# Ledger of designs, part 4: VH-VL binders against Uncharacterized protein B0228.1

Target 1, 207 residues: Uncharacterized protein B0228.1, of Caenorhabditis elegans (q09220)
Amino acid sequence: AVVTPSIENHKMENASVTISKVPISHRPRGFTAGSDSKKLAVQRFKLLISDFLSDAQLSKSIDVAAVGMHKGKSMDDILDDVYTRLRRTLSTKQISELAKAQKGLVEDLDEKSAKLVKARVKRMIVYSFDPAAEQIHKYATRPSMAFALIAETINERFVGSVKDLIRDVLTPKEYDIFRKHYHPHIFKLDNIGNNTEAVRTTTHETF

## First folded at step 16 (VH-VL)

Design y5 (from w2 with heavy chain G101A M105L)
Fold by OpenDDE, fold request of step 18:
Structure y5 (fold): chain C 207 residues (1-207), chain A 125 residues (1-125), chain B 108 residues (1-108)
Amino acid sequence: as target 1 above (207 residues)
Amino acid sequence: EVQLVQSGAEVKKPGESLRISCKGSGYSFTSYWISWVRQMPGKGLEWMGIIYPGYSDTNYSPSFQGQVTISADKSISTAYLQWSSLKASDTAMYYCARHEAYDYLWGSYEPFDYWGQGTLVTVSS
Amino acid sequence: SYELTQPPSVSVSPGQTASITCSGDKLGDKYAHWYQQKPGQSPVLVIYEDSKRPSGIPERFSGSNSGNTATLTISGTQAMDEADYYCQVWDSSRDHVVFGGGTKLTVL
């Protein structure tokens, strides 16, 4: 009796993670001068992206993003445009840091898994900015308005939500590995409120 | 149109120095890596090393480390492969090839999407 | 050093399907790229990231990669497909490019 091993096709159930779109309630606050709004946007981006990028690089990236949003480009295309421009301005040190992070990610996972993790992270970023992009496309009549809306969109709550989405879209192992190689020098992945949990784990061992 | 144009065929004697070139056009030269690949007569492709022209960062295959020098002049969008002292065993076709630098961000290591026409180097006594 | 192994030669009749394999340790965890080289010509990228085709490459070219083996498949092989084919990967541990030994495809 040749027991034909039944290859159980484990249907990977696509767990449809219902990512709740955080409603961006843009109350029309007084439009600060376009330059001030852009500066504010740069500062707000530093909540998510580490200081490994210069203010000038961030500013230029925001310019590209704002124009793309205003024109109604997809956030995926906008990010690609931003990265295309950014990569041309990166210093040797910045490239080295990114290369090191990538190498580490690939070593701890593999090339394909690493790429998938990055793709998921990118997708969460895109997803998070989509509502803002849509609003800017619909309502921003001037570039200064786009900057203001970007600056208003990127707040602590928004950034926290992005961080949470990144965490939730990755397995715990993937997240730990990603954090190991990218936090805090490239991405700031910790929420401001979670610094309290790192202090609690050190007190229990001394006893 | 993206092009990699290599310098012409070389006939040299053992012990002579040689530098061959690869000029990129139709793209941002500093945004792509340039690799050099050796192909000995009737043999396969051998990766020699790579340069990032934007910062002149280089990496070599162990078999070619110390045997050749890879350099670039970004002002004229040209990469170089150089020997200080040629050997008869250096007789081969040499290709330059580019791949994108995007892998440092969200991508993976990119393939060689464009190749030079090759430079035949003949080293004979 | 990471190594890729290819058969030295593969023969196929016109109109038949050619399969060229590339073997390496955990190759399925890496992206395999394939290059075609005709006599006296430079290599041309025909498949990248296991199964993607560059613009201008015929649909008869396809690729797969799983386990320890990547495969380049040419359906409806034509005389013009006679060439040397090389698989290539990135060795992340050393940040090196690795080529297979190449396979000569003969269309008989």
Scores: ipSAE 0.609, ipTM 0.827, lowest interface PAE 0.9, mean pLDDT 88
Fold by ESMFold2, fold request of step 18:
Structure y5 (fold): chain C 207 residues (1-207), chain A 125 residues (1-125), chain B 108 residues (1-108)
Amino acid sequence: as target 1 above (207 residues)
Amino acid sequence: EVQLVQSGAEVKKPGESLRISCKGSGYSFTSYWISWVRQMPGKGLEWMGIIYPGYSDTNYSPSFQGQVTISADKSISTAYLQWSSLKASDTAMYYCARHEAYDYLWGSYEPFDYWGQGTLVTVSS
Amino acid sequence: SYELTQPPSVSVSPGQTASITCSGDKLGDKYAHWYQQKPGQSPVLVIYEDSKRPSGIPERFSGSNSGNTATLTISGTQAMDEADYYCQVWDSSRDHVVFGGGTKLTVL
């Protein structure tokens, strides 16, 4: 239960990429592996990513994710596990809002294009979180220790980079339509200030 | 083992009421949606409507709206198709079929992966 | 409103390739699913999402979908493949299911 700081206490920032790396030697001081770090992860998720889910729904989702990361599951499998659990707890209102967003996406695109847009968004989330999940698997000796590392990963700079990558893998039209139906209630897609530097290449445009 | 077991064959007269059933087993009933499909003798498949048992909502084909009632009792994992007054033209085979409840976040429309054995309804004078 | 059209019948000799078509306006923008129904039996899913096979369906079953036409193809057709075949899509505007009229495959 006691978190021991590493010999190196300097923060290391990632350079020249659209995705921040998780600092190996950095932990918040006074941080107890467990429920305090999970509450922080919930707060950061709601601030930066989405407040669509209740605190209870999000807390459970983080539990599922932390177990999966500790076991070394792929982010694809982790996201599937999280959603499988969430489906059982969604309210009628939440289902109606998701259905409205999906119907709007299909009407403005078409069924196949809408599925591809959502698949590319999911793929970027997986791409962005896989390295962090690997580091959490390596460093968290118990699932409860993963909460602190998850909370550290969910920061303005990293989340901003993921949002930029999502924008880059969609055409401008696809992004505008996706944003129209999902932002801000389901997904927060606007960045909060200039928190990251993104490097664009043609490979980001061809997913 | 996933199963959809329908109630037995029915022989009825015009004007009688009827309710037939489709019981799901081997899976989470509220994770799937149930359609009813009519097949008249020697004819093709006709979609009648769908029920979403998790929130007891229905969507009917225009051809069957107001002609039948689709319902479910999730406590016993059972969907129903009901007529208040049968006609001779209701003589047909009736199937229930399931598909995964729509995953509105990441999923899309799914095929019917399991079908019931069918219920033959005969309406004759 | 959305309609699918299939030929009423297709005949093939054993070992030949059978092709069963399903036509609809901009059908290539939708996922097509295919069901086999043998006499006296319930329908069985044989192809989904245009070209995917469920577990237990032989590799000789394949599918495609582009433009206004989806096609179910059975290579090396066997007597046991004699059945009615239905294509199906969702009309996403109404959340309605649409079946084609069905095609009777005869193996002679």
Scores: ipSAE 0.173, ipTM 0.642, lowest interface PAE 5.9, mean pLDDT 82
Fold by OpenDDE, look of step 17:
Structure y5 (fold): chain C 207 residues (1-207), chain A 125 residues (1-125), chain B 108 residues (1-108)
Amino acid sequence: as target 1 above (207 residues)
Amino acid sequence: EVQLVQSGAEVKKPGESLRISCKGSGYSFTSYWISWVRQMPGKGLEWMGIIYPGYSDTNYSPSFQGQVTISADKSISTAYLQWSSLKASDTAMYYCARHEAYDYLWGSYEPFDYWGQGTLVTVSS
Amino acid sequence: SYELTQPPSVSVSPGQTASITCSGDKLGDKYAHWYQQKPGQSPVLVIYEDSKRPSGIPERFSGSNSGNTATLTISGTQAMDEADYYCQVWDSSRDHVVFGGGTKLTVL
């Protein structure tokens, strides 16, 4: 009686990680002058997310994003638009740095895995900014208002939550590899103040 | 329209130097990479090397390292392949091909989307 | 060096499905691209990123990539599809392009 082992098809239940939409509770307080709001957005972006891009590059990227959000474009499309524009303005140094990071990511993973990691990161960004985009689409009647809302959205709490989300959607290995190649210059992945990531000294107990 | 236009066919003798060209048009020349591909008569495609026109960084296939020089003049959107001393074995069709580097942010490895028409190089005594 | 292996030739009758394989170590972890080259012409991209078709490429062209093998499939093969086909990958470790040896497709 050849007991055919019943390969229990463990249906990997796609744990739909219900990413709790962080309620953007911030009612737009007093709209600072549109130019000031945009500058603030640039500054906060550089401080909290990435200082890889120049102020001019960021300013223009924010313009594209603000217009896209106002028009009700998907955040995915907006990010693609921003990238399409940005890639044409990147310096040779910036290109080299991105290429190096990508190369490292692919070396430590593989080409497809690297793409998947980036895709997951992109999805988290899209997901996180969707509420802001919706708010801008719904309520922003002028570009200055869009800039203000973007600036307000880019805060420590929000950015921290995005970073945490990115960490959570990646495996520890993927995250470490991603961080290795992109942090801090391209992407600031560490939360401000949580520098205590204890060097998990993997004491390889050589047994 | 994106085009890669290569220089015309060359007939040379062994020992002579040669530089062939590939001119890009219809796109930002510095935003794409140019590779050179050799195809010997009746043989397959052989990648020779690549240049990043933006900063003139080059990488060669081991088989072609030191055998040829790849360069670019971004001011005229032109890439070059050159030999200091041709051999009979260099007789082949040479193609330039464009590809975008990896989508640095969201990840697509782009193929050779445009090719030059090829330059036939004949080296005979 | 990373190497790609293709059969030197494949024959198919008109209207039948042609399959051209490309083999490499962990090729499924890489993106495979395919080029068609007709006699006296430059290569033309027919499949990119394993299975995507460029604009202007007929729907009869498809691709897959898993394990150690990428496959270019031409359904309803036509006489005009007779050509050499090359698979290609990017070796990111060395920043090199690698071509397969090419496959001559004959439509009988």
Scores: ipSAE 0.522, ipTM 0.786, lowest interface PAE 1.3, mean pLDDT 88
Fold by ESMFold2, fold request of step 18:
Structure y5 (fold): chain C 207 residues (1-207), chain A 125 residues (1-125), chain B 108 residues (1-108)
Amino acid sequence: as target 1 above (207 residues)
Amino acid sequence: EVQLVQSGAEVKKPGESLRISCKGSGYSFTSYWISWVRQMPGKGLEWMGIIYPGYSDTNYSPSFQGQVTISADKSISTAYLQWSSLKASDTAMYYCARHEAYDYLWGSYEPFDYWGQGTLVTVSS
Amino acid sequence: SYELTQPPSVSVSPGQTASITCSGDKLGDKYAHWYQQKPGQSPVLVIYEDSKRPSGIPERFSGSNSGNTATLTISGTQAMDEADYYCQVWDSSRDHVVFGGGTKLTVL
C-alpha cells in the first residue's frame, strides 16, 4: 500500500551508500596492545554475536582473523581460514547443534533456498566487514594492534547494522526460518544495543 | 595431486572377515568426507554410507546398517570398509569417493569429485 | 525414503542428441549431479548442481532440472559417450546419498 517516509528512512537513505563505518585506529586507556584487546574482542563477540564458541575457540579465531586482516586477505578468505581452523576444535555437541540447524533450514525451505539464504547472510557479513579489514590492513603496524581495531569494530551500532542488513536481504519467511534454527544460540539476531538505546520506532514505520 | 588409492582385489570365502582401505593423498584428509559405494556385477551404484574422518562420525544407508563397519584413521589419511562375516552376495566392486566437507555454517551438499579405483571383492566357496 | 528413477537404456545415432532423464518427487528443489561410468572404470562427474560442467568435460554435456525431472543432454553424441549414466541427489531429511538406477547409453 502507501509507504510514509520517516526520519529513520531519511537517515538510512542518506547513509545507504556507506556499508561500514569502522572507526579509525583506537586504543582505549588501560589496554596493552594484544592480550587485553583480544580479551575485549572475545567478550564483545560473545555479548553481541554468539556465545556458541568457547573462549579458546574464539581467541584462536580472532588470531586467524587478525593475521588475515593484517595481511590484507579478503574477508571471504578470512572466513574460510577461520572455519578451517575452528572445525578441528568443535565438540561433538557443537557439531550436532550446527547439523540440526542446517537440517531444519533445509526442511523448512528446501536445499536450493537454504543455500541462497546462507549465501546472502555470508555476503552481508563480508560487505559489512571488508572496509574494517581494509582499515586494519592499512593502520595496524603489527597483529596485536589489529586486536584493538577488531574489538572496536565489534560494537552495538555496527553489529546492529549488520543484523539489519541480514534481515533486509531475506524475505520475511526466509528470515523467520533462519532465525528459528540459528537464533540465539548460534547467532544472536536481535539487536541488544537497539533495545537499550530507546530508539523511537513505530509499528507503522517498520516491519 | 589428489588421489584415493584403494587396497587390492580380494578373494574370500563365506564367513571370513575382511577390511578394505582407501588412502587419501594430495589434500587435507579431514577437510573431506568419504563415502563407500557398492556396485554388484552388472548392477548400478549403491551408496553404503559416509564417514566424517575428523570425528569418526558415520551415517549408513538403511540397506547396509549393521552389515558393514565404516571407520577411518586420520593419522594415516585412510578410510576403511569392514565385514565381520562375508556372504556370497557381498561379491561386488567397492568404491570410495570423497566430497568437500560439509560446512555447517556456509556450505551445501557437494558432489563426489574424486573416486578411488575400486576394490573387487569376490566371495565364493 | 527418497527415490530416483531413470530409464534403463537410451539409444541414439552418432551425431544426434541424447537425453537421459532422472525422475523424483520435487526433484527441481534439489541439486542433481550426474556421473558417467565406462566399462571397467570408476565413475566420473560430468554435471553437478543441475547444469554445471567440471573442468575437462566436453561442452556437449549439459543438464537441466525442474519440476520432477532432471535431464542430462549430450549433443553431437560420439561413440566414446557410450557408458552408464547415474543421477544423484542428497536426501536432506536423512543426510543420505541417493543414486538413480542408471541408464545405459548406446551409440550406434
Scores: ipSAE 0.263, ipTM 0.666, lowest interface PAE 5.0, mean pLDDT 83

Design y6 (from w2 with heavy chain S31D M105F, light chain S92T)
Fold by ESMFold2, look of step 16:
Structure y6 (fold): chain C 207 residues (1-207), chain A 125 residues (1-125), chain B 108 residues (1-108)
Amino acid sequence: as target 1 above (207 residues)
Amino acid sequence: EVQLVQSGAEVKKPGESLRISCKGSGYSFTDYWISWVRQMPGKGLEWMGIIYPGYSDTNYSPSFQGQVTISADKSISTAYLQWSSLKASDTAMYYCARHEGYDYFWGSYEPFDYWGQGTLVTVSS
Amino acid sequence: SYELTQPPSVSVSPGQTASITCSGDKLGDKYAHWYQQKPGQSPVLVIYEDSKRPSGIPERFSGSNSGNTATLTISGTQAMDEADYYCQVWDTSRDHVVFGGGTKLTVL
């Protein structure tokens, strides 16, 4: 009953990285709130985080997340809601690829270590997105603003800090094995464009 | 409120076909794996195979591969175990059991959290 | 395939501590789960992930797992604890469920 919170709390307590809030005014010129905002969030997600999910799957996931954030649900509950909805729409190929990644992680680590690595990664995602979820709850008075704030959150600097946090919470061996089986198709772990200034700034600020 | 309700006891002759059922209620049926487990009289638990009802994908124990068929009808939240030709050695109690934590993103290899009441199958000449 | 070995039976006096072992190659690298089956009843999960108790399972049930051996421990054993006990793991190389042969706990 309290297994997940206990494990995640321990890793969260050990984390030394602080994630900066996303600036509200980080919206590009010519950006139109509403359907354009959701399309931009999908584009950014595919570019920076993962192209594993289809546009339809991502669009629905953003809808579920936005509602949860607007209502002030915890990020743990929001992720659970998103994944509960997603698993009903996964293709046979997507399921096979996720199962293969899990099997590979277990083969290279063991069953216990693989479960703990995944729990730590999930905990860092929760930690990283809590400030953005609070901003959306506080400021998104319209559906179009929730999508716009989500799109603003999914930017190169923020996603880079989340990737750095994931790297920091795992040992080098754990990270290399997780990367081997999940990167790049399921979860992109390298920074796009190789921005040295952003990478160095994020790494320095988080440690 | 989670329940797995199995079909009633069966008395059969060798060579007959049989399908027994396991109906899940009180939860989202397609979100959890279902296994079938055999227990021969006075013997231990033997895993037969597993189905993912949301995708109808199955995996069988080597001892049972080709001997039984596991299937599901998600529209009525029911899993099935089927023999095309029963043998006397199929006389046993058969359980269905739900596998906890079905989530490929964050889930792992999880225990069984709920079991059906069992279906006694008797095969005799 | 992966195999688990349990003693066929264990006997204990009421109030004493019962220990039921489950052996397998590198079992400590796997999560072990334990089920209790009373006569004429379905199995019930009593320990999961080596040492965790589901809601409703008495604190006298505990578990451990290291090396090649997992152990279910029942302290202050009561007559109602008389049952068959099964350990269970996943054979992750084959995505198969594996049960131990079972241990009959007798409370004399």
Scores: ipSAE 0.501, ipTM 0.773, lowest interface PAE 2.6, mean pLDDT 84
Fold by ESMFold2, fold request of step 24:
Structure y6 (fold): chain C 207 residues (1-207), chain A 125 residues (1-125), chain B 108 residues (1-108)
Amino acid sequence: as target 1 above (207 residues)
Amino acid sequence: EVQLVQSGAEVKKPGESLRISCKGSGYSFTDYWISWVRQMPGKGLEWMGIIYPGYSDTNYSPSFQGQVTISADKSISTAYLQWSSLKASDTAMYYCARHEGYDYFWGSYEPFDYWGQGTLVTVSS
Amino acid sequence: SYELTQPPSVSVSPGQTASITCSGDKLGDKYAHWYQQKPGQSPVLVIYEDSKRPSGIPERFSGSNSGNTATLTISGTQAMDEADYYCQVWDTSRDHVVFGGGTKLTVL
């Protein structure tokens, strides 16, 4: 299973163009930079992406990501930094759930296919955040402004497009198996053929 | 620089207890799994078991379950292999080895990237 | 438990190609890793994930894995390559490490 670079690149660019490339100073009323924006990012992450992490774990992960993006670190390095800090706080139950998902993926595919599936998913996530990281590096004069941009990035359209890319980069069988073991607790994923029309009101009504 | 430094050679009698050590340095000790591997004189490598020092999770080979205890003290970056009652058949070289870092979200099963120098254990009457 | 089989020995002349096999049920579905152990020394990783070389391992070391057999290949074999070679996989259903029995490579 090979992903064609031109197709992958086109999908990612379209998704990023529709997401928060406007300077923070031009954002809608009702948004507050800093700690309120971070709380919004946490709430939106839990609603749209995953409730696997605690508020504290997610808040710290967003801190690490925001600082890294503000400093212009690569998304791969940022994700590694987030995991390095996060792993020290994982509970025994969380570790067991991740191990169970991994084991299920390997049993239903095989060791090699499971690794490739996870690598492709990770690559789509990294690629999807590049434009947001560029905006944060270019426009955020303080790390606290990065929280507002991160919160704006985590919206129904962006998250839906990332999930669509993940589905497109996997075969239907690979996607079904990945979803079987990771959805909904670790990663919220849609059924094949469904649209990501849910939760269109979180950005405007959260404030 | 990653290093695994093991405790020195041991000469013991049957029935005695023993704990040998493996001290990791040059990396974040709690982020990596550590295995113990036995090599009897003139024989091949035998995997004994594994520990993740950050959470003290262990898994033993069926051949060694109940025969040894694997543990770690993360405050001093040290893994241990322990016998409560040695047998002459425990005479062997014992290695600790580090697995490449395991990422619970994105990782896979990893090979051994660094090995200790070995600890020779001799058990005789 | 999952088992790996290696020939006990392989002999080659200097400059020739050595091939060391490792056999197991559906081994091609697993990543195979290879270690070199010289007399009196600790093992060293020479091939991982079937065919990848760690930094510092010469290009003459290569690997493959398909079906039930993984192969470590040493081209242009040198006297310094004389060692024991072990293949290793994970038994992922049990989270166990499995080693092959080892192959002594002799360079005459």
Scores: ipSAE 0.506, ipTM 0.775, lowest interface PAE 2.6, mean pLDDT 85
Fold by OpenDDE, fold request of step 24:
Structure y6 (fold): chain C 207 residues (1-207), chain A 125 residues (1-125), chain B 108 residues (1-108)
Amino acid sequence: as target 1 above (207 residues)
Amino acid sequence: EVQLVQSGAEVKKPGESLRISCKGSGYSFTDYWISWVRQMPGKGLEWMGIIYPGYSDTNYSPSFQGQVTISADKSISTAYLQWSSLKASDTAMYYCARHEGYDYFWGSYEPFDYWGQGTLVTVSS
Amino acid sequence: SYELTQPPSVSVSPGQTASITCSGDKLGDKYAHWYQQKPGQSPVLVIYEDSKRPSGIPERFSGSNSGNTATLTISGTQAMDEADYYCQVWDTSRDHVVFGGGTKLTVL
């Protein structure tokens, strides 16, 4: 009697880990001149997120984002728009660097896993900026206001939260590999001043 | 508006040479790849090859390597597909199609977002 | 060479759901694109990157890709959806574009 081991299909219970929205606590206190706000946004982006792009590239990207947010476009669409524009302006060097990072990611993982990792990262970014986009759509009556809100959104606390979220939705291995190839030039994954290993959550199992 | 306009239908004899064209408009011609796709009567789509007009970089399907030549004139935003000597078996619809190439950030290859109207080539004795 | 396999034909009644499959080795690890071609017309992109819809494509069109199979799904199929459908991928190893053999969708 060949006892066929009943492969108990452990139904992985889709534990819907409710990812808490990163609260945007800071309403614009004062509207600086639109140009100043945009510059501030660019500088904060370079400092906290990535210095991979030029000021000109970032400035134009922020323009696209601000307009999209003002019009009430989804953050996913906005990011696609930004990326579409940005692709056309990348230097050969930038393209090579991205290609190298991608190649490394795929080599250390696999094509599928690499795809999923990037998708998760994108989702976390979209998710995190949604509240800001909503505020801009509701309250920004002119581009200068949008720039100000974007600049205010791009702060250490917010960006830190986004980075933590990215870390939490990736496995430790995925995160380390992603960091290996993208940090710090393409994507700054470390929090400024906080060298302490933040608590990793098990949310990666739900994605 | 982005458009790819191909040259008109061709009727040729075996052994003749032919060059058909695909003109892009409404976008930066040098920033996008152009592929040629063959469709024989009642058959499926066959990728023939590709050119990046910005660098004149070409790649061919193994089935079409040495059988055709793909080129581009960026000054007039036009891609070409040419035969030195046509065969009856070259009778088909030929499409040009645009795509952005490989997305180095997300690791995806962009789809063909715009297509020409096609050029019918008939080769008969 | 990388190959994509499609069923030669699929039939569906109006209002029913049509499913067109595309199979390839580790296809789920790649991005699949889908094109619709009506008689005498050029192909039109209907799904890209497995599941994304271009502007102007009806919501009844959807896509998925896992394992070795990508699937184009048309919910509430209409007579106007009768066409040939082609899946397409990029073969990274050779830097080649690969099309499936095409599927004729008939709406009965």
Scores: ipSAE 0.103, ipTM 0.678, lowest interface PAE 2.4, mean pLDDT 86
Fold by OpenDDE, fold request of step 24:
Order: C-alpha cells, then structure tokens, then sequence
Structure y6 (fold): chain C 207 residues (1-207), chain A 125 residues (1-125), chain B 108 residues (1-108)
C-alpha cells in the first residue's frame, strides 16, 4: 500500500494585516503661509525619510503630490507622477547611487524577489499616505492647505509607523538586504530614537 | 506635444552610404533614450541599438554591432542611423523610438512610449 | 541571447476574448511591454509593465505576466483590434531590448 503523501496545500492564509490607520490629528493649527508649510514638509522629509534628494527636487515633488492629492488622484498615480518628474532631474551621481542600490538588491535577492520587495514597500507607502490624501482631497480648498496637511502628515510618529509597516511586510532577510542597499541615504529605515538600544555595552565582567 | 519625425524614404544601391534621421520635439531631447528598430518587409521588430543623446552613450545589438552607427546631435534634437555600405538585405522600415531607460528606483525598464513614423529604406541593384 | 516566443497568429470572432502569449525564460521575473502595429503604421504601446495601460488605450486591453509567459488579453475584441502584436522586454544581462516575433491577430 504505497501511502501517497498528501501534499497538504498549506493555504497561505492571507493574514489581513489590519493596518491601523494613524489618526491625522485634526488640530486646526493656524495654517502657516503655504511657503512655510512646504518648507517644513521638505525639511521633515529630509530628516525622517530621505536626504537623497535636493531641496529643489523635493519641493517640486511636493508640489506634484499636493496637486495630485487635491485633485483626488490615487496615491499610486501620484507616486508615478512624482517619480516621472523627479527622475528627469536626478544628477548622474544620484542615478549611479540608485543603480548601485538596485544592483545590490537584485544580486542579493534575485530579480523577482527584488521586484516584489520594492512593490511591497511601495504599497505600504501608498497605503500609509492614502488617508492623508483623502483628507487633502476632501478638505483642502487651497494648495497652501494641501502643503500644510502634507507637512503635518510627515512627522516622526507617522513616518515611524510607515517604517514599522515596511519591516512587518518584509521577511527579516528581505528587510536586512533592503536596508543594506538603501539605508540611510536613499531611505532612512531606522526610527528616530531607536538608536539608544544598540549601546547595550556588554560589560563582559571578566571574572 | 511629443513627436519623433523621421527623414523620408530612401532608395539606394548596394555599396552606397546612407544616414537617416530622427528629430525629437516637444520634450527635452537629452533626457531620453532613442532606440532604432528595424522591420524587414513582412517581418517583426528588431532592436538595433540605442543612444542617450545627453552623453552620447551608445549600445548595439550584437546583430548590428559594426554594421551601423548610431549618433545624435543634441543641438538640433536629432538622432541618426548610418550605414557606410548598404546591402540589399538592409531593405526595411526603420523606426526610431523614445524611452526613459531603466527605472532604477522601481526596477523596471521603461517602454517605448513614442515612435517615429518610420523610414523606408530600399536597397536594390 | 534572450528570446521571446509568440504564436505567429491568433484568430478571434468579434466580441470574443483574444489571448496572445509571449514566452521566455523566467519572463515573469521581468516586465513585459506590448505594442500594437497596424498595417502601414508605427507600433503603439498598449500595455506596459505587464499590466498597466497607457492613457488612451481601451479598458478591454489587459496584460499579465507569470512564470515563463506573459499574456495580452483583449476582451470584447473589435475589428479595429486586428493588428500585429509584439511583446518586449529588457535583457538585464546584456542591456539589450528584446522583441517577440510578433502575433498577427485576425478578427473574423
């Protein structure tokens, strides 16, 4: 009686990770002048997300994003628009850095896995910014308001949540490899404040 | 509006030299790659090579390496495909096409989004 | 050299769904693009990055890519869809563009 081993089709249960929507605190803070809000958004982006892009590049990207959000475009489309415009302004050095990172990612994961990792990262970004985009679309009556809301959205808590989400959707190996090639210059993956735990000085008391 | 306008049809004899052109307009010519694609009569599309006009960087298909020269004059937003000595087998439609190259951020190679109208080259004895 | 294989021809009745395949080694690991070429005309991009549609392309056009095969699907095929279709990829190893052999779609 040749016991044909029942290949248990492990149905990968699509664990619907209920990503808790970070509530955007509706504090009616006095809408700073649109220019100030945009500047703040740029600064926060550089500080919390990436310093890979110049201020000018970021400013223009934020303009595109703000307009897209205001018009109710999907975040996917907005990101594509931003990228399409951004890539035209990239320096040779920036292109080289991106190329190197991509090459490294592909070498470590293979082409398919690299593609999937980036797709997942993109999805998490889109997912995270969707609520903000919706609010901007719904409530922003002026571009200046959109800038302000973007600036408000880009905060330590929000960005930290996005980073955590990215970590959660990647395997440890994928995350480490992604971090290896993209952190910190292209994409800051570490949360501001988590650097305190690494100095656990193993005081090996040599008795 | 983005346009690629190619030079007119050519009738040549074997052994003659030829240069055909592709002029870009409505966009920054130096920021996009231009590929040349051959299509022999009743046949499929064949990629010949590519140039980045901004840096004059070129790459050729192995089948066309040394057979043709791709160049560009960025001052007039024009790419060129050149033969030093034509053969009867060079009879074909030639297209230029624009693309943004490899997207290093998302890991995709951009498609040919705009094409020229084609240049028919006939080489007959 | 990396090669893409397409059927030379596909026939479909009006209103039916047409499927055009493109096969290559680990093609699903790459992004496939599709072009439509009507007689006497230049190719037109109809699908990019496996499944994305350019502006102006009808919704009846769709694409997929998995394993070794990319597929262009035309739902509710119309007479105007009669054309040659080409798949295209980038060979990363050689930094070359590769086209499939093309498929003639006939709408009967």
Amino acid sequence: as target 1 above (207 residues)
Amino acid sequence: EVQLVQSGAEVKKPGESLRISCKGSGYSFTDYWISWVRQMPGKGLEWMGIIYPGYSDTNYSPSFQGQVTISADKSISTAYLQWSSLKASDTAMYYCARHEGYDYFWGSYEPFDYWGQGTLVTVSS
Amino acid sequence: SYELTQPPSVSVSPGQTASITCSGDKLGDKYAHWYQQKPGQSPVLVIYEDSKRPSGIPERFSGSNSGNTATLTISGTQAMDEADYYCQVWDTSRDHVVFGGGTKLTVL
Scores: ipSAE 0.134, ipTM 0.688, lowest interface PAE 2.1, mean pLDDT 87

